Miniprotein binders against USG-1 protein homolog (usg). Designs and how they scored, part 26

Target 1, 336 residues: USG-1 protein homolog (usg), of Azotobacter vinelandii (p96199)
Amino acid sequence: MSPAIDIAIVGATGTVGAAIVEILEERDFPVGQLHLLASPASAGKSVSFKGRNLRVKSIEAFDFAQVRLVFFAAGQAVTRQYASQARAAGCMLVDLSGALPLQQAPRVVAEVNPQVLEKLEAPCQVTSPASQVVALALALAPLRPLVRWRHLGVTACLPVSSLGREGVAELARQTTELLNGRPPKPRFFDRQIAFNLLGRVGDSDTAGHTGLERRLVEESRQVLDAPELKISVTCLMAPVFFGDSLSLAVQASQAIDPSAVRAALERAPGLELIEPDDCPTVIGDAVGQDVAYVGRVRTGVDDACELDLWIASDNVRKGSALNAVQLAELLIKQGR
Short names: E, the ipSAE of ESMFold2; O, the ipSAE of OpenDDE; V2, 0.75 times the mean of E and O plus 0.25 times the DockQ between their complexes.

## First folded at step 15 (miniprotein)

Design r5 (from j3 with M6W R89E E95M; at its last look DockQ between E and O 0.82; V2 from the best seeds 0.00; counts 0 for: pae E 5.5 > 1.5)
Fold by OpenDDE base, look of step 15:
Structure r5 (fold): chain B 336 residues (1-336), chain A 97 residues (1-97)
Amino acid sequence: as target 1 above (336 residues)
Amino acid sequence: SEDQVWELFYRALRIWFIAFRLMRQGDKEGAIKKLEEAKKIFEEIKRLNPDDPEIKELVKKIDELIEEVKRGDPNALEKVEELLTELFEILYELMES
């Protein structure tokens, strides 16, 4: 049995932090002491772990020398504030925020590029990429031997849970107001989200791209080991509580065989192919699952060099918490 | 605090959608497990709001639903959907009161 290690989870009261606790228990991760950390405002809450109630502590008073591994499952600001302190204490870091630079904390998907972990210097720092990157990488990585990509187009339909509890609360409230014959007064969003698609998530820069869209491009190139890949991304907010939905369009240098693509996807780890008469959905298939779901495998209408895919994935579980725990499992297995 | 109720609600909502998926897939055992998890969260909401008659009724309806799923009631899926709507209404009232 691998020796038990002491762990801290930063953002333990958040959705992703709570999911990490759940997954550590489900997978029987070799946990010694589990330290649950949050902001002072969220401290004092209790979380169940292995039949025990663990008290959430303030991160401000926490000595990181007490743990070997830290999950950063809070906002980027919290990672930026405490990551250097945790590293100086000798902790391994798994960041889910994306706040750490690409070169210092490589983005890793457990089923796609685990070999990157072997090259990390101690104390190891790794990033679980954005949930959309996890989903698209799981689908595309198995196809690398089949075709040379020239361009990747991504339309990502994000759930309101991607914006945390406030996004979920806003959708629930606006929906309730509408169902009760009242106008859905926006509070968190600047407009109606209930039964509406928002064509942008976050603020756009001078070139018209959001910070999330730029992040998806950079992290996708790193995870896929494709620095020259042209990538176009649109992120939209959907009136969906949980799950990422992605439409992918891949332009290849040569004609694509859909049968070979399907055969590769059927064998792909962390992925399930839904074919031929069904189409995966976040609510119907992906929510609470350990795999991403891929469907609608087809070539372009008039272009045999185009591959089109549809992906549904749990943004909280496989897209975040599960991938992070898998990264930690791999690091421990390597004796780090 | 209103914030605690929303945190609990958010967790329960996620579990509820998983329970829906499991029910639609015919996994009754999995669905019951998730509904029991959701019930525990609603019991905590009830503990925080002991005088709220609506949350008391909601917990009762969840208990009834769990028993219906155990019995293999063909209408259990529809009732899960109906209870989700009631949950939104109760939580809205708890937060806007």
Scores: ipSAE 0.431, ipTM 0.788, lowest interface PAE 1.3, mean pLDDT 91
Fold by ESMFold2, look of step 15:
Structure r5 (fold): chain B 336 residues (1-336), chain A 97 residues (1-97)
Amino acid sequence: as target 1 above (336 residues)
Amino acid sequence: SEDQVWELFYRALRIWFIAFRLMRQGDKEGAIKKLEEAKKIFEEIKRLNPDDPEIKELVKKIDELIEEVKRGDPNALEKVEELLTELFEILYELMES
């Protein structure tokens, strides 16, 4: 068994941070001391781990020299504020926020590009990419040898949990307001999200792209080792609590053999291929699972060079917390 | 204290959707495990809010649901759906407070 290591989880009171704690226990990760960190306002809360209640501590007073591994499961601002301090203390970092530069903390999906971890300089810094990138990479990486990709089109239907506690709370509140026959009173969103779709997540820049859309482009290229791949992304907010749903349209330079594609997907790690006469959903299939689900694999109506498919994935578990823990497991197996 | 209750409710909501999926899939043992996790969270909420009759009643209903799932009651899935409605009602009241 691997020697135990001392761990800090930043953002331990959030949905992803709590999922990391749960997964560390479920997978019997060799945890030494476990330090749960959050803002001073959230300090004092309790989280169960292996039958004990652990108190959440303020990150402000925390000495990172106490730990060897830090998960950053809070927002980008928190990672920017504390990552250098943790690195200076010698900690390995697994960032889930995406705040660290691609070259400093490369994006890694455990089943796709784990070899990247072998080349990291100590102390290692790695990013678990956006949950949508985890999902699409699981489906597309097995296809890399089969097709010469020209373009990738992504429509990502994001759950409100991708925006954290306040997003979940607002969908619940607006849904309840409408079901009670009352007009919704938006507080977190600038309009109704219940029973609606919002074609943008976050603010756009002058060219019309959101930060998340640009993040998905950059991270997908790195994870797939495809710097030449042209990617079009639309992220929309769906009235869904948990689970990413993705529509992928791949344009290849040559005709695609759908039987070869399905054979590759059947063997792909971290992925389950749904029966041809079915379609995966986040609630019916993906939520709570360790794999992403892919279905609706077909070529274009009149274009054998196009491949279309649908993905359902748990944005909190496989798309975030589980991938992050898997990266930590890989680092430990390397003796880091 | 109020922030603790809100955070516990949001964690429980995710667990509830997982239990719902497991029951739809026919995974009785997995569903019981998740329902027991949800019950523990609501028992913690109840301890933090001992005078709240809605939370007390919800915990009782979850306990009854777990026993119905264990004995293979064919109506258990419908009861999970009904309790989801109650969860949203409780969340609504907490958010208005």
Scores: ipSAE 0.150, ipTM 0.619, lowest interface PAE 5.5, mean pLDDT 88
ESMFold2 (binder alone), look of step 15: mean pLDDT 83; pTM 0.808

Design r6 (from j3 with M6L T85I R89E E95Q; at its last look DockQ between E and O 0.77; V2 from the best seeds 0.00; counts 0 for: pae E 2.7 > 1.5)
Fold by ESMFold2, look of step 15:
Structure r6 (fold): chain B 336 residues (1-336), chain A 97 residues (1-97)
Amino acid sequence: as target 1 above (336 residues)
Amino acid sequence: SEDQVLELFYRALRIWFIAFRLMRQGDKEGAIKKLEEAKKIFEEIKRLNPDDPEIKELVKKIDELIEEVKRGDPNALEKVEELLIELFEILYELQES
């Protein structure tokens, strides 16, 4: 069995960091010492792990020489600030923020491109990509040998949990306000999200793209090993608590056989196909699960070279914490 | 603190949706496990808010729901939906104070 490994989790009090702790216990990851790190304001809180209460420590005082593996599950600024220290101490890094450059810390989805991990120089740095990229890659990677793709159109409907606990609380609060005949009072969002859609997530740059939209383009190309693929992305905030919902439109160079596509999806790791008489949903299917769900497989109305499909996936578990732990599992097996 | 309430609410709501799905799928054992996890969270909310009778009543109702699921009561699914509304109202009231 694998020897125990000392681990630090940066952002341990956030939603994804907490999910990493839960998944490490659930999967019997060979954890030696587990160091839970957060901002000074969050330090001193307790988190249960394997029947023990672990104190959350301030990251500012932490010596990374104590651990072999670091999960960066906080924001990009935190990764930028501390990744160099962790790397200099010899730690393997699994970053979830996307702050590290693509060439330095490649984006890996455990079921899609795990071979990338085998070629990394020690100490290894890897990024678990945006949860939406995890979901789309699980569905599209099995199809890559079947079609030559020219363009990918993505509409990503993000849940408020993508912004953490405050987003979840605000959707719940606004819903309660409206159902009780009161005007909604935005606190975390600058507009009403209950019973509404917000067509942008985050600030746009001067060309009109958000950082997340650009991240989805870059990461999808790398994970799918498709540097020439043209990708159009819109990320919107949906009035949904948990789970990413994605509409994908793929343009191929040749006519697509939907039965071959369905056969490939049925065999795909990390993925389940729901058809023909239903459509996957985040609440009905994906939340709490270790797989993404795909359905609505069809060709274009007037174009046999277009493929359209729908994905539902848990943004916190499969899309983030679980993929990150799976990457760590793969790295440990290589470090023997 | 408000941060503690938000954390407990986040966990409770997420677990609640998972339990709801498991009940719709007929996975009684899985649903019971998730509802027991939710009960622990509701007990912690109660400990943090000992003067709130609505929170005390919510904890009592989750106990009743767990027993309904264990015995296969056909009303359990409807009860899960009704209790979600109560959880939202409790969060709203706690944030107003």
Scores: ipSAE 0.479, ipTM 0.803, lowest interface PAE 2.7, mean pLDDT 89
Fold by OpenDDE base, look of step 15:
Structure r6 (fold): chain B 336 residues (1-336), chain A 97 residues (1-97)
Amino acid sequence: as target 1 above (336 residues)
Amino acid sequence: SEDQVLELFYRALRIWFIAFRLMRQGDKEGAIKKLEEAKKIFEEIKRLNPDDPEIKELVKKIDELIEEVKRGDPNALEKVEELLIELFEILYELQES
């Protein structure tokens, strides 16, 4: 048995932080002491782990020398504030925020590019990429030997849970107001989200791209080891509580065989292919699962060099918490 | 604290969607497990709000639902959907208090 290690989870009260606690228990991760950390305002709460109630502590008073591994499952600002301190204390870092630079904390998907972990210097820093990158990389990585890609188009339909609890609260509230015959009053969003698609998530820069869209491009290139891949991304907010939905359009240098693509996807780790007669959905298939679901495998209507895919994935579980725990498992197995 | 109750509620809501998926897929055992997990969270919310009649009634309805799923009631899926609506109503009231 691998020796037990002491762990901290930053953002333990958040949706992703709570999912990490759950997955550590489910996978029987070799946890010694588990330290749950949050903001001072969120401190004092209790979380159940292996039949024990653990008190959430303030991060401001925490000595990182007490742990060997830290999960950063809070916002980017919290990672930027405490990551250097944790590293100076000798902690391994798994960041889920994406706040650490690409070269200092490589983006890794456990089933796609685990070999990157072997090259990390101690104390190791790794990033679990955006949940949309996890989903698309799981689907595309198995296809690398089949075709040379020239362009990747991504339309990502995000759940409100991608914006945390406030997003979930806002959709629930607006929906309840409408069901009760009241007009929805936007508070967290600037407009109605209930039964509506928002064509942008976050603020756009001078070129019209959001920070999330730029992040998806950069992290996808790194995870897929494709620095020259042309990528177009649109992120939209859907009136969906949980789960990422992605439409992918891949332009290849040659004609694609859909049968070969299907055969590769059927063998792909962390992925399930849905048969042509059905189509995966986040609520119907992906939510609470350990795998991403891929369907609608087809070539372009008039272009045999185009491959189109549909992906449904749990943004909280496989897209975030599970991938992060798998990265930690791999690091421990390597004797880090 | 009100914030603690809301956090528990959001966790239970996610579990409820998983239970709903499992019910739709015909995984009765999995659905029962998730409903029991959700019930445990709502029992904790009830402990924190002992005078809230809506939470008390919700826990009772979840208990009844679990027993219906165990018996193979053909209407159990519809009741999961109905309770989801009730969860949103309770969540709304908790947010506005």
Scores: ipSAE 0.168, ipTM 0.643, lowest interface PAE 2.2, mean pLDDT 91
ESMFold2 (binder alone), look of step 15: mean pLDDT 85; pTM 0.830

## First folded at step 17 (miniprotein)

Design s1 (from r4 with L91F; at its last look DockQ between E and O 0.80; V2 from the best seeds 0.00; counts 0 for: pae O 2.0 > 1.5)
Fold by ESMFold2, look of step 17:
Structure s1 (fold): chain B 336 residues (1-336), chain A 97 residues (1-97)
Amino acid sequence: as target 1 above (336 residues)
Amino acid sequence: SEDQVMELFYRALRIWFIAFRLMRQGDKEGAIKKLEEAKKIFEEIKRLNPDDPEIKELVKKIDELIEEVKRGDPNALEKVEELLTELFEIFYELMES
């Protein structure tokens, strides 16, 4: 068996950090000492792990030499501030924020491009990509041997939980206000999100693309090993608490056989194919699950070279915490 | 604090969606486990608000729901829906206070 490994989780008070703790226990990861880290304002909370209560500690005075593995499950600023210290102390890093450079901390989805981990020099740095990239890669990677992709169109419907607890609180408050006949005054968003769609997540650059949209393009190319694939992305904020929903439109250079596609998806790891007469939903299927759900697999209305499909995935669990733990498992299996 | 209320609401709401699906799927043991996790969150809300009768009632309702799920009571699904409504109302009141 793999020897126990001392671990730090940065962002342990957040939803992704809590999911990492839960998954480490569920999967019987060989945890030695487990250090739960957060800001000083969050320190002192208790988190259960294997029947014991662990206290959350402040990251500010933490000595990373105490651990071999660090999950960065907080924001990008926190990763930028502490990743160098952790690396200098010899830690393996699994970053979930995306703050680390692609060349130094490549994006890896455990079921898609695990061979990338074999090439990393110690101490290893790896990034679990954006949750939407995890989801789309799980669906598209099994299809690589079937078709040559020319273009990928992505519409990503993000839940308010992608902006943290404040996003969830705002949607809940506005919903309650509207259902009680009161005007919903936006406090966290710049306009009403309840019963609405916001066609942009984050600020646009001068060419009209958001940082997240550019990130999805860049990370998808790396994870799919498709540097020349042209990708079009729109990210919108949906009035949904949890779970990513994605519409994918794939253009290939030759006609696509939907039966072959469904057969490949049925065998794909990390993925559940829904019946042809149904469509997966985040609330009914994906939230709390360890797989992404795919459905609505069909060719284009007027184009046999187009493939269209729908994905529902838990942005916190499968799209983030579970993939990150799976990456750590792969690193440990390699004797790292 | 507002941050504590938002955290507890986030956790409770997420657990509720998971429990609801497990109940619809007939996974009694899974649903009970999730409802017991939700109860711990409701007890923490109660500890932070010891004099609120609605919060005291919320904690009692989760206990009753757990027993109904154990019995296979057909009313359990309706009780889960009621619990969500109360969770939203209590959250709104706590955030406005």
Scores: ipSAE 0.617, ipTM 0.863, lowest interface PAE 1.7, mean pLDDT 90
Fold by OpenDDE base, look of step 17:
Structure s1 (fold): chain B 336 residues (1-336), chain A 97 residues (1-97)
Amino acid sequence: as target 1 above (336 residues)
Amino acid sequence: SEDQVMELFYRALRIWFIAFRLMRQGDKEGAIKKLEEAKKIFEEIKRLNPDDPEIKELVKKIDELIEEVKRGDPNALEKVEELLTELFEIFYELMES
């Protein structure tokens, strides 16, 4: 058994932080002391771990020298505030926020680019990328030997849980109002989200791109080791509670063999292929699973050099918490 | 607090969708486990709102549902869907109170 290590989870009261606690237990991670950290306002809550109730502590008073590994599962601002302190204390960092620079904390998906971990200098810093990047990388990485990509088009349908608990509450409330014959009153969103698609997530810059869309481009290039890959992304908000849904269109330099693509996807780690008569959905297949689901594998209607596919993935579990725990497992296995 | 109830509801909702998926897939044991997890969350909501009759009734309905799933009742899946609607109603009432 690997020696037990002391761990802190920042954002332990949030959905992703809670999922990390669950997955550490499920996978029998070699946890010594588990320190659950949150904002002062969220401190004092209790979370169950291995039949014990652990009290959530304020991060402001926490000495990071007490732990070897820190998960940052809160907002980017919290990571920016405390990551340097944790690193100075000698902690390994797994960031889920994406706040750390690409060069300082490379984005890693456990099944796609684990070799990046071997090159990290101690104390190691790694980022679990955006959940959409985890999902698309799991599907595309197995195809690298088969096709040379020129362009990747991504349409990402985000759940309201991607915006945290407030997004979930807003969709639930608006849905309840409408089902009871009342007009929805937007509070968190500026408009109706129930039974509606929002064509943008977050604010646009002067070029019309959102911060999330730019992040997806940068992180996808790094995870796929494809710096010259042209990527177009549209992120939309769907009236879905949990799960990422992605439509991918890949333009290749040559005609694609769909049979070879399917065979590669069937063998891909962290992925399940759903073919041919079914189509994966977030609620039907992906939510609560350890794998992403891919389906609708086809070439373009009139372009044999186009590959189209559909992905459903749990944004909280595989897309975030599970990938982060897998990164930690790999670091420990390397004797870090 | 409103924030605490919201967080508990959010967790319960996620578990509920997982339970619903497992039921549709025929994983009875997994579904029961998730429903029991959801029940614990609603018991905590009940503890925070001891005088709410709707939460009391919901916990009872979840207990009944768990027993129906254990028995392999063909109507258990429909009841999961019905209870989801009731969950939203209870959530709305708790958030507007």
Scores: ipSAE 0.243, ipTM 0.690, lowest interface PAE 2.0, mean pLDDT 90
ESMFold2 (binder alone), look of step 17: mean pLDDT 84; pTM 0.823

Design s2 (from r4 with V5I F9L L91F; at its last look DockQ between E and O 0.83; V2 from the best seeds 0.00; counts 0 for: pae O 2.3 > 1.5)
Fold by OpenDDE base, look of step 17:
Structure s2 (fold): chain B 336 residues (1-336), chain A 97 residues (1-97)
Amino acid sequence: as target 1 above (336 residues)
Amino acid sequence: SEDQIMELLYRALRIWFIAFRLMRQGDKEGAIKKLEEAKKIFEEIKRLNPDDPEIKELVKKIDELIEEVKRGDPNALEKVEELLTELFEIFYELMES
């Protein structure tokens, strides 16, 4: 058994932080002391871990020298505030927020580019990429030997949980109002989200792209080791509580063999192929699972060089918390 | 606090969708585990809101549902769906309070 290490989880009261606690227990991670950290406003709560109730502490008073590993699961602002302090204390960092620069904390998916971890200098800093990048990378990485990509088109349908608890509350409230014959009153969103698709997530820049769409492009190029890959992304907000749904269109330099693609996907780690008569869904298949689900494997209607895929993935579990724990497991196994 | 209740409800909703998936997939043991987790969350909400009759009734219905799943009741899946609607009502009431 690897020696036990002391760990801190920043954002332990949030959905992703709570999922990290759960997964550390489920996977029997070699945890010594577990320190649960949150904002002062969220401190004082208790979280169960291995039959014990652990008190959530304020991050402001925490000495990072007490731990070897820190998970940052409290959003970008908190990571930017405390990551330098944690690093100066000698901590390994797994960031889930994406706040750290690409060059300082490479984006890693455990099943796709684990070799990047071997090149990291101590104390190691790594990022678990956006959940949509985890999902698409799991599906596309196994196909690298089969096809040379020229362009990737991504349509990502995001759950309201991607915006935290407030997004979930808003969808639940608006849905309840409508089902009871009341008009939905937007509070968190500027408009109705219940039974509606929002064609943009977050604010657009002067070129019309959102910060999330730009992040997905940059992180996908890094994870796939494809710096020259042209990527088009549209992120939508869907009236879905949990799970990412992605439509991918890959333009290749040559005709694609769908049978070879299916065979590669069937062997792919962290992925399950659903074929041919069914289509994976977030609620039906992906939510609460350790794998992403891929289906609808086909070539273009009139283009044999196009590959189209559909992906359903748990944005909280495989897309975030599980990938982060797997990164930590790999770092420990390397003697970091 | 309102914030604590909202976080508990959010967690319960996630667990409920997992339980629903497991039920549809025929994973009885997994479904029962998730329903027990959901029950614990609602018991905590009940502790924070001891005078709320709807939360008391919901906890009772979850207990009944768990026993139905244990027995292999064919109507258990339908009850999971029905209770989801009740969860949304509870969400609404607790957010407007």
Scores: ipSAE 0.201, ipTM 0.677, lowest interface PAE 2.3, mean pLDDT 90
Fold by ESMFold2, look of step 17:
Structure s2 (fold): chain B 336 residues (1-336), chain A 97 residues (1-97)
Amino acid sequence: as target 1 above (336 residues)
Amino acid sequence: SEDQIMELLYRALRIWFIAFRLMRQGDKEGAIKKLEEAKKIFEEIKRLNPDDPEIKELVKKIDELIEEVKRGDPNALEKVEELLTELFEIFYELMES
C-alpha cells in the first residue's frame, strides 16, 4: 500500500478537474490532504471528497510546498504561470494542458509508454496528452509489430465539451432555439454549431494549421515513439456534447492482415474492440467508460496497405482525467 | 450565476447520457445510481429556484423515473428521453433569464 500524499488540483472547478476528484475517490488513490485550486473568480465552491466537503481556494495565495503532487487541469495559460513555481517547491507535476515542452514534460499514455516515467528525474514533470492522442495511441500502439507506418491520417470530430461548459451550454441553447423555431444567436462560437459541423477548432497559423492540430502531430509522434512518422490532422467541432470520434487512416509499407490486427486489438490494454458487424459510438459506448472503443477495422477499398478504423472515446474521462490519475498512480508505485 | 447554471447543465447532460446508455445495456443498478446523482443536481436547481413550478415538477419526475427503473418498467427508457427534452427547455429558460 502506498503512503498518502498531499495533492493540489489546479482547475478543480473545471470539467476535467472535477473528473480528477471523482476518479481519485473511485480508485481509492492514497490522498493525504487534497487542495482544490481555481481562479479567484471560481474560489469558494465546495466539492465533496470521501465524505468531506473541501473548499475551493484561489491559486494566487497557494504555497506549493504544502503538496507533493500537482495536477494542472486549468488550461495552458495557468500552467505557464504556475508550473515553475510548483516545480521549484519540489512538486511532481501532471499537466493536462500541453503547455510544457515535450522534453520537459513528456506525453505519456499509461497503457502505451509508461516506461518514459522511469526516465524522469525528480521532481518529475509529465503531460497527459490531448484526449485525441490518448485515444489514437491506445489503438495504434498494439499494432506496431504488425504495421510499418508510413503515414497517419486523422480526422478528429471533437465534442463541444472539449471547450468546457461554455461549449456545452452553447450547443444546448442553439439546439433548443432551432427546435422551437427561433433563430439561433451564437454567443460562444462565431456561428451556428447546432445541426452543423465546424471544420476548424481554434485559429489557424500562417501555414493553415491550428494549435490543436500541431499538438496532435507532435504528441502522437512522442507517445508512439515515432518521431519521423508523417501525420495529417484535421480537427473539426461536431454538434456532439461528449466524446471524441476519430477516423484513422494508416498507410503501411506492406499489405495488412485485418485478422491479425483485430487479434492484437482484442488483447490491447485500455481498449475495447467492437464486434466486426458494429461501430462504436460516443453515447452508446464510450462516455463514462475507462476504455476507448475501436471498430470498423478494414483495409482500404483499393489499397491493401491502408488500414482504416474508427475510435470513440470519452474526452473527459479516459482521454483526460483518468489517464492523468493513472500517470500519478504509476509515479507513486515507483516511489517517486 | 450564469456560470452556476452552465455547470449544472454540463453535469446533468453528462449524467443523463451515461444513465441512458446503462438503461439500454440493462444495467439497472448502474442506471439507478446515475439517476440518483441527477436527482441531486435537480434538487440544487430547485433550491436555487424554489418557486418555479416547472423545476419542481422536473424533480418529481426524476423521483418517479427512479422508482420505475427499480420496478423494471419497460417504458422507462422512453421516459428518460422525455425528461431530457424538458431538461433542455428548462436550462434554455435559465440561461436566457
Scores: ipSAE 0.594, ipTM 0.857, lowest interface PAE 2.1, mean pLDDT 90
ESMFold2 (binder alone), look of step 17: mean pLDDT 80; pTM 0.765

